# Designs tried in a protein design chat: VH-VL binders against q8ixk2r445to577. Part 28

Target 1, 133 residues: q8ixk2r445to577
Amino acid sequence: FFGMLQNKGLTDYCFDYNPPDENQIVGHQVILYLCHGMGQNQFFEYTSQKEIRYNTHQPEGCIAVEAGMDTLIMHLCEETAPENQKFILQEDGSLFHEQSKKCVQAARKESSDSFVPLLRDCTNSDHQKWFFK
Short names: E, the ipSAE of ESMFold2; O, the ipSAE of OpenDDE; V2, 0.75 times the mean of E and O plus 0.25 times the DockQ between their complexes.

## First folded at step 15 (VH-VL; framework fv_traxivitug)

Design x05 (at its last look DockQ between E and O 0.79; V2 from the best seeds 0.00; counts 0 for: pae E 3.8 > 2)
Fold by OpenDDE, look of step 15:
Structure x05 (fold): chain C 133 residues (1-133), chain A 120 residues (1-120), chain B 107 residues (1-107)
Amino acid sequence: as target 1 above (133 residues)
Amino acid sequence: QVQLVESGGTLVQPGGSLRLSCAASGFTFSKYWMTWVRQAPGKGLEWVANIKQDGSEKYYVDSVRGRFTISRDNAKNSLFLQMNSLRPEDTAVYFCAREGYGSLYYFDYWGQGTLVTVSS
Amino acid sequence: QSVLTQPPSVSVAPGKTARITCGGDNIGWKYVHWYQQKPGQAPILVVYYDSDRPSGIPERFSGSNSGNTATLTISRVEAGDEADYYCQVWDRSSDHVFGGGTKVTVL
């Protein structure tokens, strides 16, 4: 699966990643923004290693969850996907993070009404449903 | 040490043409969306046009569409703005700006601008 | 199509806090970015994605965005903070849109 990763509940919002510059492509938070598909910032791939890869020039980035955090942070992809980078995109659209045992949910950014994907307890909410488009 | 240096701004008559250039350095030019933003004397900022990394996509503010053409030469780390059928309301300082890496959303570096004056 | 509204001017005493607002319909649903521009100089990005701060920008600069109003907050204002400040958003329909700008005067 590849393309824009769009939320079902938060209509017309997609995964979006925008590092500060070409030399700092990892370590920053994945956000949500209106789906437009105009740049690499909204192009993601779900791999056979259960990674969510960000379409970059080398090196490639993979979404990770750091210990004690509920945000999605871009890390470098590794030859063997580390546990904190493994997600299960389930048939029902839920995006499950294996290590934390939580689901990715479209949520409000702290101190703003903008949106970010956050780890939350798994529910049947459409805000936890995602699909590639 | 990102640097953007505009050039080409001068006085032209209404209906005239002018080509602006922006020389980029300090970063991999071909990896960024680039944009032109203008500012009329004593006025605010107005987005004019932007161009995708490979030049395959170009977008313009309505008031310049059909008259202005944005282009780039990645081999020369250069951004251009061809301005035709110029009008007095096009008078402004034209800034070259880099858009955030991989994004279309914000401008993280700007040049000092070049002044275009359209007057009879 | 999108319109961003800023107050024309804001005056603040040194050491005090300046707040510059940027109004727009449901602007809280978009990410707002802020630029500082001093006379005769190029704009400088001071806040992006509502509240993120670029490297090199002092912590005195902060941002928030909720409802119909985004706000740039400059705490412990210094004389050097006197400038024009612009908010900006992007969307696929209107592309890049700037606010009208706010002149911050340090008294």
Scores: ipSAE 0.569, ipTM 0.883, lowest interface PAE 1.1, mean pLDDT 93
Fold by ESMFold2, look of step 15:
Structure x05 (fold): chain C 133 residues (1-133), chain A 120 residues (1-120), chain B 107 residues (1-107)
Amino acid sequence: as target 1 above (133 residues)
Amino acid sequence: QVQLVESGGTLVQPGGSLRLSCAASGFTFSKYWMTWVRQAPGKGLEWVANIKQDGSEKYYVDSVRGRFTISRDNAKNSLFLQMNSLRPEDTAVYFCAREGYGSLYYFDYWGQGTLVTVSS
Amino acid sequence: QSVLTQPPSVSVAPGKTARITCGGDNIGWKYVHWYQQKPGQAPILVVYYDSDRPSGIPERFSGSNSGNTATLTISRVEAGDEADYYCQVWDRSSDHVFGGGTKVTVL
């Protein structure tokens, strides 16, 4: 799949990635923002390797979760997707991170009312349901 | 080091035309949306226009739409603002600014500005 | 297209804390960015995404955004912090909106 990755429960919010500059693509947190389809920051590819890829930069960025963390951050994609970069988008819309056994949920940012995707215990909440548009 | 240098600001009569330029260096110009922001003397900041990396999309504040044209030349690392049908309310310092990488949310680097005065 | 309301001025004694507010309906659902502008100079970005600081901005500058109010906080204010401060959002329609500006006076 390729497009804007939207949350079902947090209506009209999409995955969004805005690195500081062209030399700092890696290591920053993925956020959620109102879906708009402008620029390049809301377009992601879900690959056959179960990666969520940021396709506007070469080398390509892939969303990862580092050990013991709950935040989604950008790493370089690799030829064979590492386990921490694999997300299973299930039929019911849940986005499961197999290595941590947790689901991606729309949540408020720690220091503000803005939103980010975070790993949480899996539930049937619509805030844990995602789809491409 | 990112640098933005505006030029072309001068005194012009109402109804006249003027072209502003902004020379960019220290970054890959073609990878960024670019913008113009203006500030009337003693007043606050006002966004004027921006332009996509490849020049294919352009957006303007309502007060200048149809009179101003933003453009870019990626081979020369240059941003332009063609201002036609100038009015006294267009009098301002015009800043060239770079938007955040791959986005159009905020302005991370600014030039020194160039003063445009529209007066008879 | 959003209207952003800032107080015209804030006075603060050296060493104390200045708080500059930016008001807007449901502004907590938007990312707010802040700029410092000293007389005769270009603005510089001091806070983006509500609370992040660009490299080179002192830790004394911090931000928050909740409900209808975003706040720029300057701790241990120095004379060099005397400037105009603007909040800014980007709306879904591609418009960039600035607040009216707040003059911070260190006295």
Scores: ipSAE 0.407, ipTM 0.825, lowest interface PAE 3.2, mean pLDDT 89
ESMFold2 (binder alone), look of step 15: mean pLDDT 91; pTM 0.927
ESMFold2, look of step 16: ipSAE 0.370; ipTM 0.815
ESMFold2 (binder alone), look of step 16: mean pLDDT 92; pTM 0.939
OpenDDE, look of step 16: ipSAE 0.199; ipTM 0.782

Design x06 (at its last look DockQ between E and O 0.07; V2 from the best seeds 0.00; counts 0 for: pae O 6.2 > 2, placed apart)
Fold by ESMFold2, look of step 15:
Structure x06 (fold): chain C 133 residues (1-133), chain A 120 residues (1-120), chain B 107 residues (1-107)
Amino acid sequence: as target 1 above (133 residues)
Amino acid sequence: QVQLVESGGTLVQPGGSLRLSCAASGFTFSKYWMTWVRQAPGKGLEWVANINQDGSEKYYVDSVRGRFTISRDNAKNSLFLQMNSLRPEDTAVYFCAREGYSSLYYFDYWGQGTLVTVSS
Amino acid sequence: QSVLTQPPSVSVAPGKTARITCGGDNIGYRYVHWYQQKPGQAPILVVYYDSDRPSGIPERFSGSNSGNTATLTISRVEAGDEADYYCQVWDRSSDHVFGGGTKVTVL
């Protein structure tokens, strides 16, 4: 799949990644923002290796979660996807992170009204349901 | 280092035309949206127009739509603003700015500006 | 039709904290960016995405955004912080919108 990765519960919000510049692609947090499709920062590819790939730049970025963390950050993609970069989009719309056994949820940042995707214990919440457009 | 240098601002009569230029260096110009922001003397900042990476999308503030045309030449690392049917209220310093990488949310680098004066 | 409201001026003593507000309906759902402009100069980005700082901006510049108000905070204000400050957002319907600007006077 390729497109905007949208949240079901937090309507009209999409995965969004906008690194500081063309030479600082990795290491920054993925956010959520209102879906608009105007820039290249809301388009991602879900690959056969279960990667969520940021394709608007070379080298391509892949979303990862580091051990013990709950934030989604950008790493460089590798030829064989590392375990921390594998996400399973389930039939019920949940986005399951294999290594941590947790689901991606739309959540508020601790100190603001801004929204980010975070790993949480899997539930039936629509805030844990995602789809590509 | 990122540099943006505007040129072409001058005195022009109402109804006249001008073309502003912005020379870019220190980054891969074709990977960024580019914008014009203006500031009338003693007033605040006003976004005027922006243009995407390949020039296929262009957006304008209502007050200039139909009179101004934003364009770019990626081979020359240059941004342009063609200003037609100029009015006294178009008098301002015009800044060239770079939008954030692969997005259009904010302006991380600005030029020094070029003054356009529209007066009889 | 987005409107961002800033106070026209703020006065602050050296060493104290300046707080510059930017009001808008549900602005907390938008990312807010802040620019400093000194007389006769181009604006520079001092805060983006509500609270992030570009490289080279001192950490005494900070930001927050919640509800209907975003705030730029300048702690331990110095004379060199005297400038106009603008908030800015983007949305699909109106593109970029700037606040009216706030003149910070250090006295």
Scores: ipSAE 0.500, ipTM 0.849, lowest interface PAE 2.7, mean pLDDT 90
Fold by OpenDDE, look of step 15:
Structure x06 (fold): chain C 133 residues (1-133), chain A 120 residues (1-120), chain B 107 residues (1-107)
Amino acid sequence: as target 1 above (133 residues)
Amino acid sequence: QVQLVESGGTLVQPGGSLRLSCAASGFTFSKYWMTWVRQAPGKGLEWVANINQDGSEKYYVDSVRGRFTISRDNAKNSLFLQMNSLRPEDTAVYFCAREGYSSLYYFDYWGQGTLVTVSS
Amino acid sequence: QSVLTQPPSVSVAPGKTARITCGGDNIGYRYVHWYQQKPGQAPILVVYYDSDRPSGIPERFSGSNSGNTATLTISRVEAGDEADYYCQVWDRSSDHVFGGGTKVTVL
C-alpha cells in the first residue's frame, strides 16, 4: 500500500512529514495535515516488513516510536526493520504498533490547533482508523 | 474513584475578592491540566481558566484576565482560583474540571461546583 | 472568537431519536466534545473526539462531525436523557469554547 495515509475520523487529514532539511530527514515528528497530495510530504508506503516508509529516495525514512514516547518520529530505514518501526495495518483500518501494543490515533497537538498521530490504547474509534488514498 | 470537590463560594460585594479551592483525589493530579468552568444562573457553561501540569502555563477567558489568577499545589492535590475585583456578572457556579490526558482537550471529570454570588 | 451554535431546545418522544446539532465554521476540522447536564448537577462527558464514548456511557449516545456541523445523536431516548447538552471545542485563540446548550425534553 502507498499514497496518502488518511484518517477516517479526522476527515481529510493525512500523515504529513516536512523536515527542515530535505537532505536530513530523520529526527522530526510526523504530523497530520489536510490531505493535498502535493509533493512528497504526504507520500508513504506500507511495506512487507511492516514499515511505514517515507521518501522513495535514498536514504529512505521509516516511522519509528522511540522508547517512552507516544509520538511518531522519522528514523532511517534498516535492512531488517527494527521492532520500534513495525506496524500492523489491520483490515479494519487500525494501525497497530507491535512493540508498544498501542494504536495510532489522530490527536490534537498540545497547545496547538494542529494535529498529530499519537500512540494510544486501542479502541474502536474512527480516529484510530487509517486508509491509503 | 476520581473526585473533585470545590469550596470557597460565598456572597461577596462588587469589587471584593474571593479564593476558590478544588481538592482532587483518585488520580495523579500533577499529570493533568486542570480547569475552571463557570455557569451563571440559568445560563450555559463558560470556560474561565486552565493551568498545565506544573503551573508554567496559565490561560484565561478575556473577561477575567487581569482579575483572576489560577494556580495549583501539586503536593496538596489542590487547584485554586483567586478572584479579585469581582463583578456582578461573575456570579456563577464555578466548577473544577480535569482535562483529558496528553493533548486531550476535553473535560472528563467535574466537581459539583461552588456558588459565587457577587451582589451589593 | 469561535462561536458554537446549538438549538435552544429539542423535543423527542420516548423510544425515538434525538439529534442535537452544534454549528461552527469548519467545525469538522475540530474535535468536538459533548456534555450532559441535569438540573443541579455537574456536567458529564458523554462524547469526546467527535464520536468516542467514555466508559459507562450507553451506546445510544453517538457523535459525528463534518463540514460545519457536529451532531450528538441519542437513540432510543429515555426519560432519564432529559437534560441540557453542550458541545465544546478547543481553539488556539479562545482556548475552550462551549456551545450555548440545548435542552432536550422527553415528551
Scores: ipSAE 0.021, ipTM 0.677, lowest interface PAE 6.2, mean pLDDT 90
ESMFold2 (binder alone), look of step 15: mean pLDDT 91; pTM 0.933

## First folded at step 16 (VH-VL; framework fv_traxivitug)

Design y02 (at its last look DockQ between E and O 0.07; V2 from the best seeds 0.00; counts 0 for: pae O 9.1 > 2, placed apart)
Fold by ESMFold2, look of step 16:
Structure y02 (fold): chain C 133 residues (1-133), chain A 121 residues (1-121), chain B 107 residues (1-107)
Amino acid sequence: as target 1 above (133 residues)
Amino acid sequence: QVQLVESGGTLVQPGGSLRLSCAASGFTFSKYWMTWVRQAPGKGLEWVANIKQDGSEKYYVDSVRGRFTISRDNAKNSLFLQMNSLRPEDTAVYFCAREGYQGSLYYFDYWGQGTLVTVSS
Amino acid sequence: QSVLTQPPSVSVAPGKTARITCGGDNIGWKYVHWYQQKPGQAPILVVYYDSDRPSGIPERFSGSNSGNTATLTISRVEAGDEADYYCQVWDRSSDHVFGGGTKVTVL
């Protein structure tokens, strides 16, 4: 799949990433923002290796979760997807992180009411349901 | 070092035209969205227009749509604002600003020092 | 068409904490960015995405955003912090909106 990855429960919000500059294209957190399709911020590719790729020029970015963390962080993609970069987009719309056994949820950012994707125990909440637009 | 240098601001009559330029250095200009922001004397900041890194998308505040044209020349690391049908309320310092690497960052991380445009008889 | 409301001025004693507010309908659902502008100078970004700092901005600058109010907090205020401060959001229609600005005076 390729497109804007939208949340079902938090209507009209999409995965969003924009590196601070050309020298800091990895290591930053993925956020959620209103779906708009402007520029490249909100376009991701879900690959046969179960990666969520930030579809940009070099170096290619893949969403990862570091051990013990719940935040989705941009890492460099590798030829064979590492375990921390593998997500299963299930038939019910849940986005399951294989290594941690947790689901991606639209959640509040610390110190604000803004939303970010975070790993949480899997539930049937629509805030844990995602689809490509 | 990121540097943005505006030029072309001057006194012009109402209904006149003026072209502003912004010279960029210290970053890969062709990979960034760029923006114009203005500030009327004694007033706050107002966003005017932005442009995608390849020039294929351009957006304007309603008050200038149809009168102003933002453009860029990536070979010359230059941003431009063509201002036509100028009005007294267009009087402001015009700032060139960097918006986002290959996408909108929703904010402006580096700014030039501005160039003053005065629209008066 | 959004409007962001800031107090026109704030006075703070050196070493104390300044809090600059930015009011807007449901602003807590938007990411807020803050700029410092000294007389005769270009604005500089001091906080983005509500609470993040660009490289080179000291940790005494912090931000929060909830409900209808975003706040820029400057702890241990110094004379060099005297400036105008602007909040800014992006609305869906590609419209970047700034607050009216707050003049901070350190006395």
Scores: ipSAE 0.597, ipTM 0.874, lowest interface PAE 2.0, mean pLDDT 90
Fold by OpenDDE, look of step 16:
Structure y02 (fold): chain C 133 residues (1-133), chain A 121 residues (1-121), chain B 107 residues (1-107)
Amino acid sequence: as target 1 above (133 residues)
Amino acid sequence: QVQLVESGGTLVQPGGSLRLSCAASGFTFSKYWMTWVRQAPGKGLEWVANIKQDGSEKYYVDSVRGRFTISRDNAKNSLFLQMNSLRPEDTAVYFCAREGYQGSLYYFDYWGQGTLVTVSS
Amino acid sequence: QSVLTQPPSVSVAPGKTARITCGGDNIGWKYVHWYQQKPGQAPILVVYYDSDRPSGIPERFSGSNSGNTATLTISRVEAGDEADYYCQVWDRSSDHVFGGGTKVTVL
């Protein structure tokens, strides 16, 4: 699966990554932004290694969850996907992080009108449902 | 269990002052934004003011700015609302509420029973 | 400033479904929360973040939000569901904003 990764509950919002330096694409947080389908910031790929790849740059980036964190951070992809980069996109649209055993939820950023994907306990909320468009 | 208990509501004359208190228990008070919401008799809910965990940020509805002051004492698990220059339109039940915590603080997950403030000559 | 518009009243027969709307310009881009208030009582959170349900709230209560309308749905309505219901959002410019409230009458 590839393209825009869109949230069901938070209508018209997609995964978005815009690093400040195009030559240094890792270390920043993935956010949610209005789906626009323009540029490369909203193009992601779900791979057979259970990675969510940001493959618009070389080397390619993969979404990871750092220890003790609930945010999605861009890391470099590896030949063998590390445990903290493995996600299961289930048939019902839930995006499950294997290591934390939590689901990715569209959430409002504190003290902001912005939105971010965060790890939360898994529910049946549409805010935890995702699909590629 | 989470509990919020308001007190201090009474009858006051226009131009008078009043201080409301809210006693919190059953949760770590210092970890939450706290808010006051009021409801005039027979009317809807109106947000009045809120305050950050450490008290460094305070926000007010326009109609009370300059007259009301929200504050908190985390050591005493208490929220306060100092109301000065009271007006008849300030007559309402005043609710203390906790702002929910789930990556954002934009809803009110627990409320007190409220305390009635009546401003009348 | 954000304005939330609710119908003043909704009537529903027992066992039927009540739908309470909350209108706002592009409200679907915001998270909407819902509160139930019975006479002489404090409000109770029944739905938050559009469709999430607090612990202890029956599954009969559900929420949705899209476009310019958020909706609180109460299925299999009971006499005890008779109350006022308020929608609420947060806005950076206006802080917390409530709808005007909807009185739900169970016939």
Scores: ipSAE 0.011, ipTM 0.632, lowest interface PAE 9.1, mean pLDDT 90
ESMFold2 (binder alone), look of step 16: mean pLDDT 90; pTM 0.926

Design y03 (at its last look DockQ between E and O 0.87; V2 from the best seeds 0.00; counts 0 for: pae E 2.2 > 2)
Fold by OpenDDE, look of step 17:
Structure y03 (fold): chain C 133 residues (1-133), chain A 120 residues (1-120), chain B 107 residues (1-107)
Amino acid sequence: as target 1 above (133 residues)
Amino acid sequence: QVQLVESGGTLVQPGGSLRLSCAASGFTFSKYWMTWVRQAPGKGLEWVANIKQDGSEKYYVDSVRGRFTISRDNAKNSLFLQMNSLRPEDTAVYFCAREGYQSLYYFDYWGQGTLVTVSS
Amino acid sequence: QSVLTQPPSVSVAPGKTARITCGGDNIGWKYVHWYQQKPGQAPILVVYYDSDRPSGIPERFSGSNSGNTATLTISRVEAGDEADYYCQVWDRSSDHVFGGGTKVTVL
């Protein structure tokens, strides 16, 4: 699966990654923004290794969850996907992070009305449902 | 260091044409959306047009659509704005600006601008 | 279609805090970016994504965005902060939109 990763509950919002420059393409947080598909910042791929990869440029980035964190951070992809980069996109649309045993949920960013994907306890909320478009 | 240098601004009569250029350096030009923003004398900033990395997408403010054409030459690290059917209200300093990496939300670097004056 | 409203001017004494507002319908649902422009110079990005600072921008510059108002806050204002400040958003229907700008005068 590839393309825009859109939230079901938070309609018209998609995964969005915006590194500050071409030399700092990893280490920053994945956010949510209005789905538009015009920039490369909204194109992701779910791989057979259970990775969520960002664009096709080298080096490739993969979404990771750092220890003790609930945010999604871009790391470099590895030949063998590390445990903190493994996600299960279920048939029901839930996006499950294997290591933390939590689900990715669309949530409000602190001190802002903007939105970010955060790890939360798994529920049946549409804000935890995702699909590629 | 990132540098953007505009050129081509001059005095032109209404109905005339002018082509602006922007020379980019200090970054991989082909990896960025590029934009033109203008500022009339004593007025605020107004977005004019932007162009995707490969030039496959172009967008314009309504007031210039059909008259202005944005283009780029990635091999020459250059951005262009072809302005036709110029009007007095097009008088402004035209800035070349780089959009955020792989994003089209904000402008992180700007040139010093080039002045276009449309007057009889 | 989006319209961003800024006060035309803000005056502040040195060492005090300046607050520049940017009003827009449900602007809190969009990312707001801020630019500083001094006379005869190019604009400089000072805040992006509501509250993030580019490298090299002092911590005195901060941003917030909620409801219908985004705010650029400049703490411990210096004479060098005197400039025009513009807010900006990206809109699906109108692409990039700037506010009218705010002249900050350091008294």
Scores: ipSAE 0.466, ipTM 0.859, lowest interface PAE 1.5, mean pLDDT 92
Fold by ESMFold2, look of step 16:
Structure y03 (fold): chain C 133 residues (1-133), chain A 120 residues (1-120), chain B 107 residues (1-107)
Amino acid sequence: as target 1 above (133 residues)
Amino acid sequence: QVQLVESGGTLVQPGGSLRLSCAASGFTFSKYWMTWVRQAPGKGLEWVANIKQDGSEKYYVDSVRGRFTISRDNAKNSLFLQMNSLRPEDTAVYFCAREGYQSLYYFDYWGQGTLVTVSS
Amino acid sequence: QSVLTQPPSVSVAPGKTARITCGGDNIGWKYVHWYQQKPGQAPILVVYYDSDRPSGIPERFSGSNSGNTATLTISRVEAGDEADYYCQVWDRSSDHVFGGGTKVTVL
């Protein structure tokens, strides 16, 4: 799949990536923002290796969660997907992170009115359901 | 190093036309939305127009829509603003600015500006 | 389009903290960006996405955004911080809006 990765429960919010520039795409957090599709920063690809790729940039970025963390951070993609970059997009829309055994949830950032995707214990909440637009 | 250099600002009569240019260097120009922002003497900043990476989408502040045309030449790393039917209220320093990488939320690098004066 | 309201001026003594507000209806739902402009110079980005700093901007520049108010905070103000400061948002209709600007005077 390729497109804007939208949350079912937090309607009209999409994955959004905002690195400082074309040479500093690694190590920054993925956020949620109102879907607009006007920039390349809201387009991602879900691959057969279970990666969520930021592939509107070369070299391609892959979303990862570092051990002990709950935030989604951009890493460089590798030929064989590392375990921390593997997400299973289930038929019911849940986005399961294999290594941590947790699901991606739309959550309000504690310090502001902004939203971010975070790993949480898996539930049936619509805030843990995602689809490509 | 990112550099933006505006040119073409001068004195023109009301009703006249003028074309501004911005030469870009130090980044992959075709990967960024580009913007014109203006500032009248002694006044604040006003966004004027922006243009998508491939030039296919263009947006304007209401006061210039229909009179100004933003354009770009990605082969020459250049941004342009064609200004027609100029009015005294268009008198300002015009800045060329770069939007964020693959986004269009803010302006991370600015040129030093070029002065346009519209007066008899 | 959103209207952004800034105080016209703020005075602050060296070493103290300056707080510059940017008011707008539900501005907390938008990312706010801040620019510094010194006399005769181009603006520079000092804070973006409410609270992030570009490379080279010192940690004493910080920002917050909640409800109807965004705030730029400059801690341990230096004489070199004397400038005009503008807030800015982008909305979904591709319109960039600046506040009216705040002149910061360092005594």
Scores: ipSAE 0.589, ipTM 0.870, lowest interface PAE 2.1, mean pLDDT 91
ESMFold2 (binder alone), look of step 16: mean pLDDT 91; pTM 0.936
OpenDDE, look of step 16: ipSAE 0.237; ipTM 0.790
ESMFold2, look of step 17: ipSAE 0.581; ipTM 0.873
ESMFold2 (binder alone), look of step 17: mean pLDDT 92; pTM 0.942

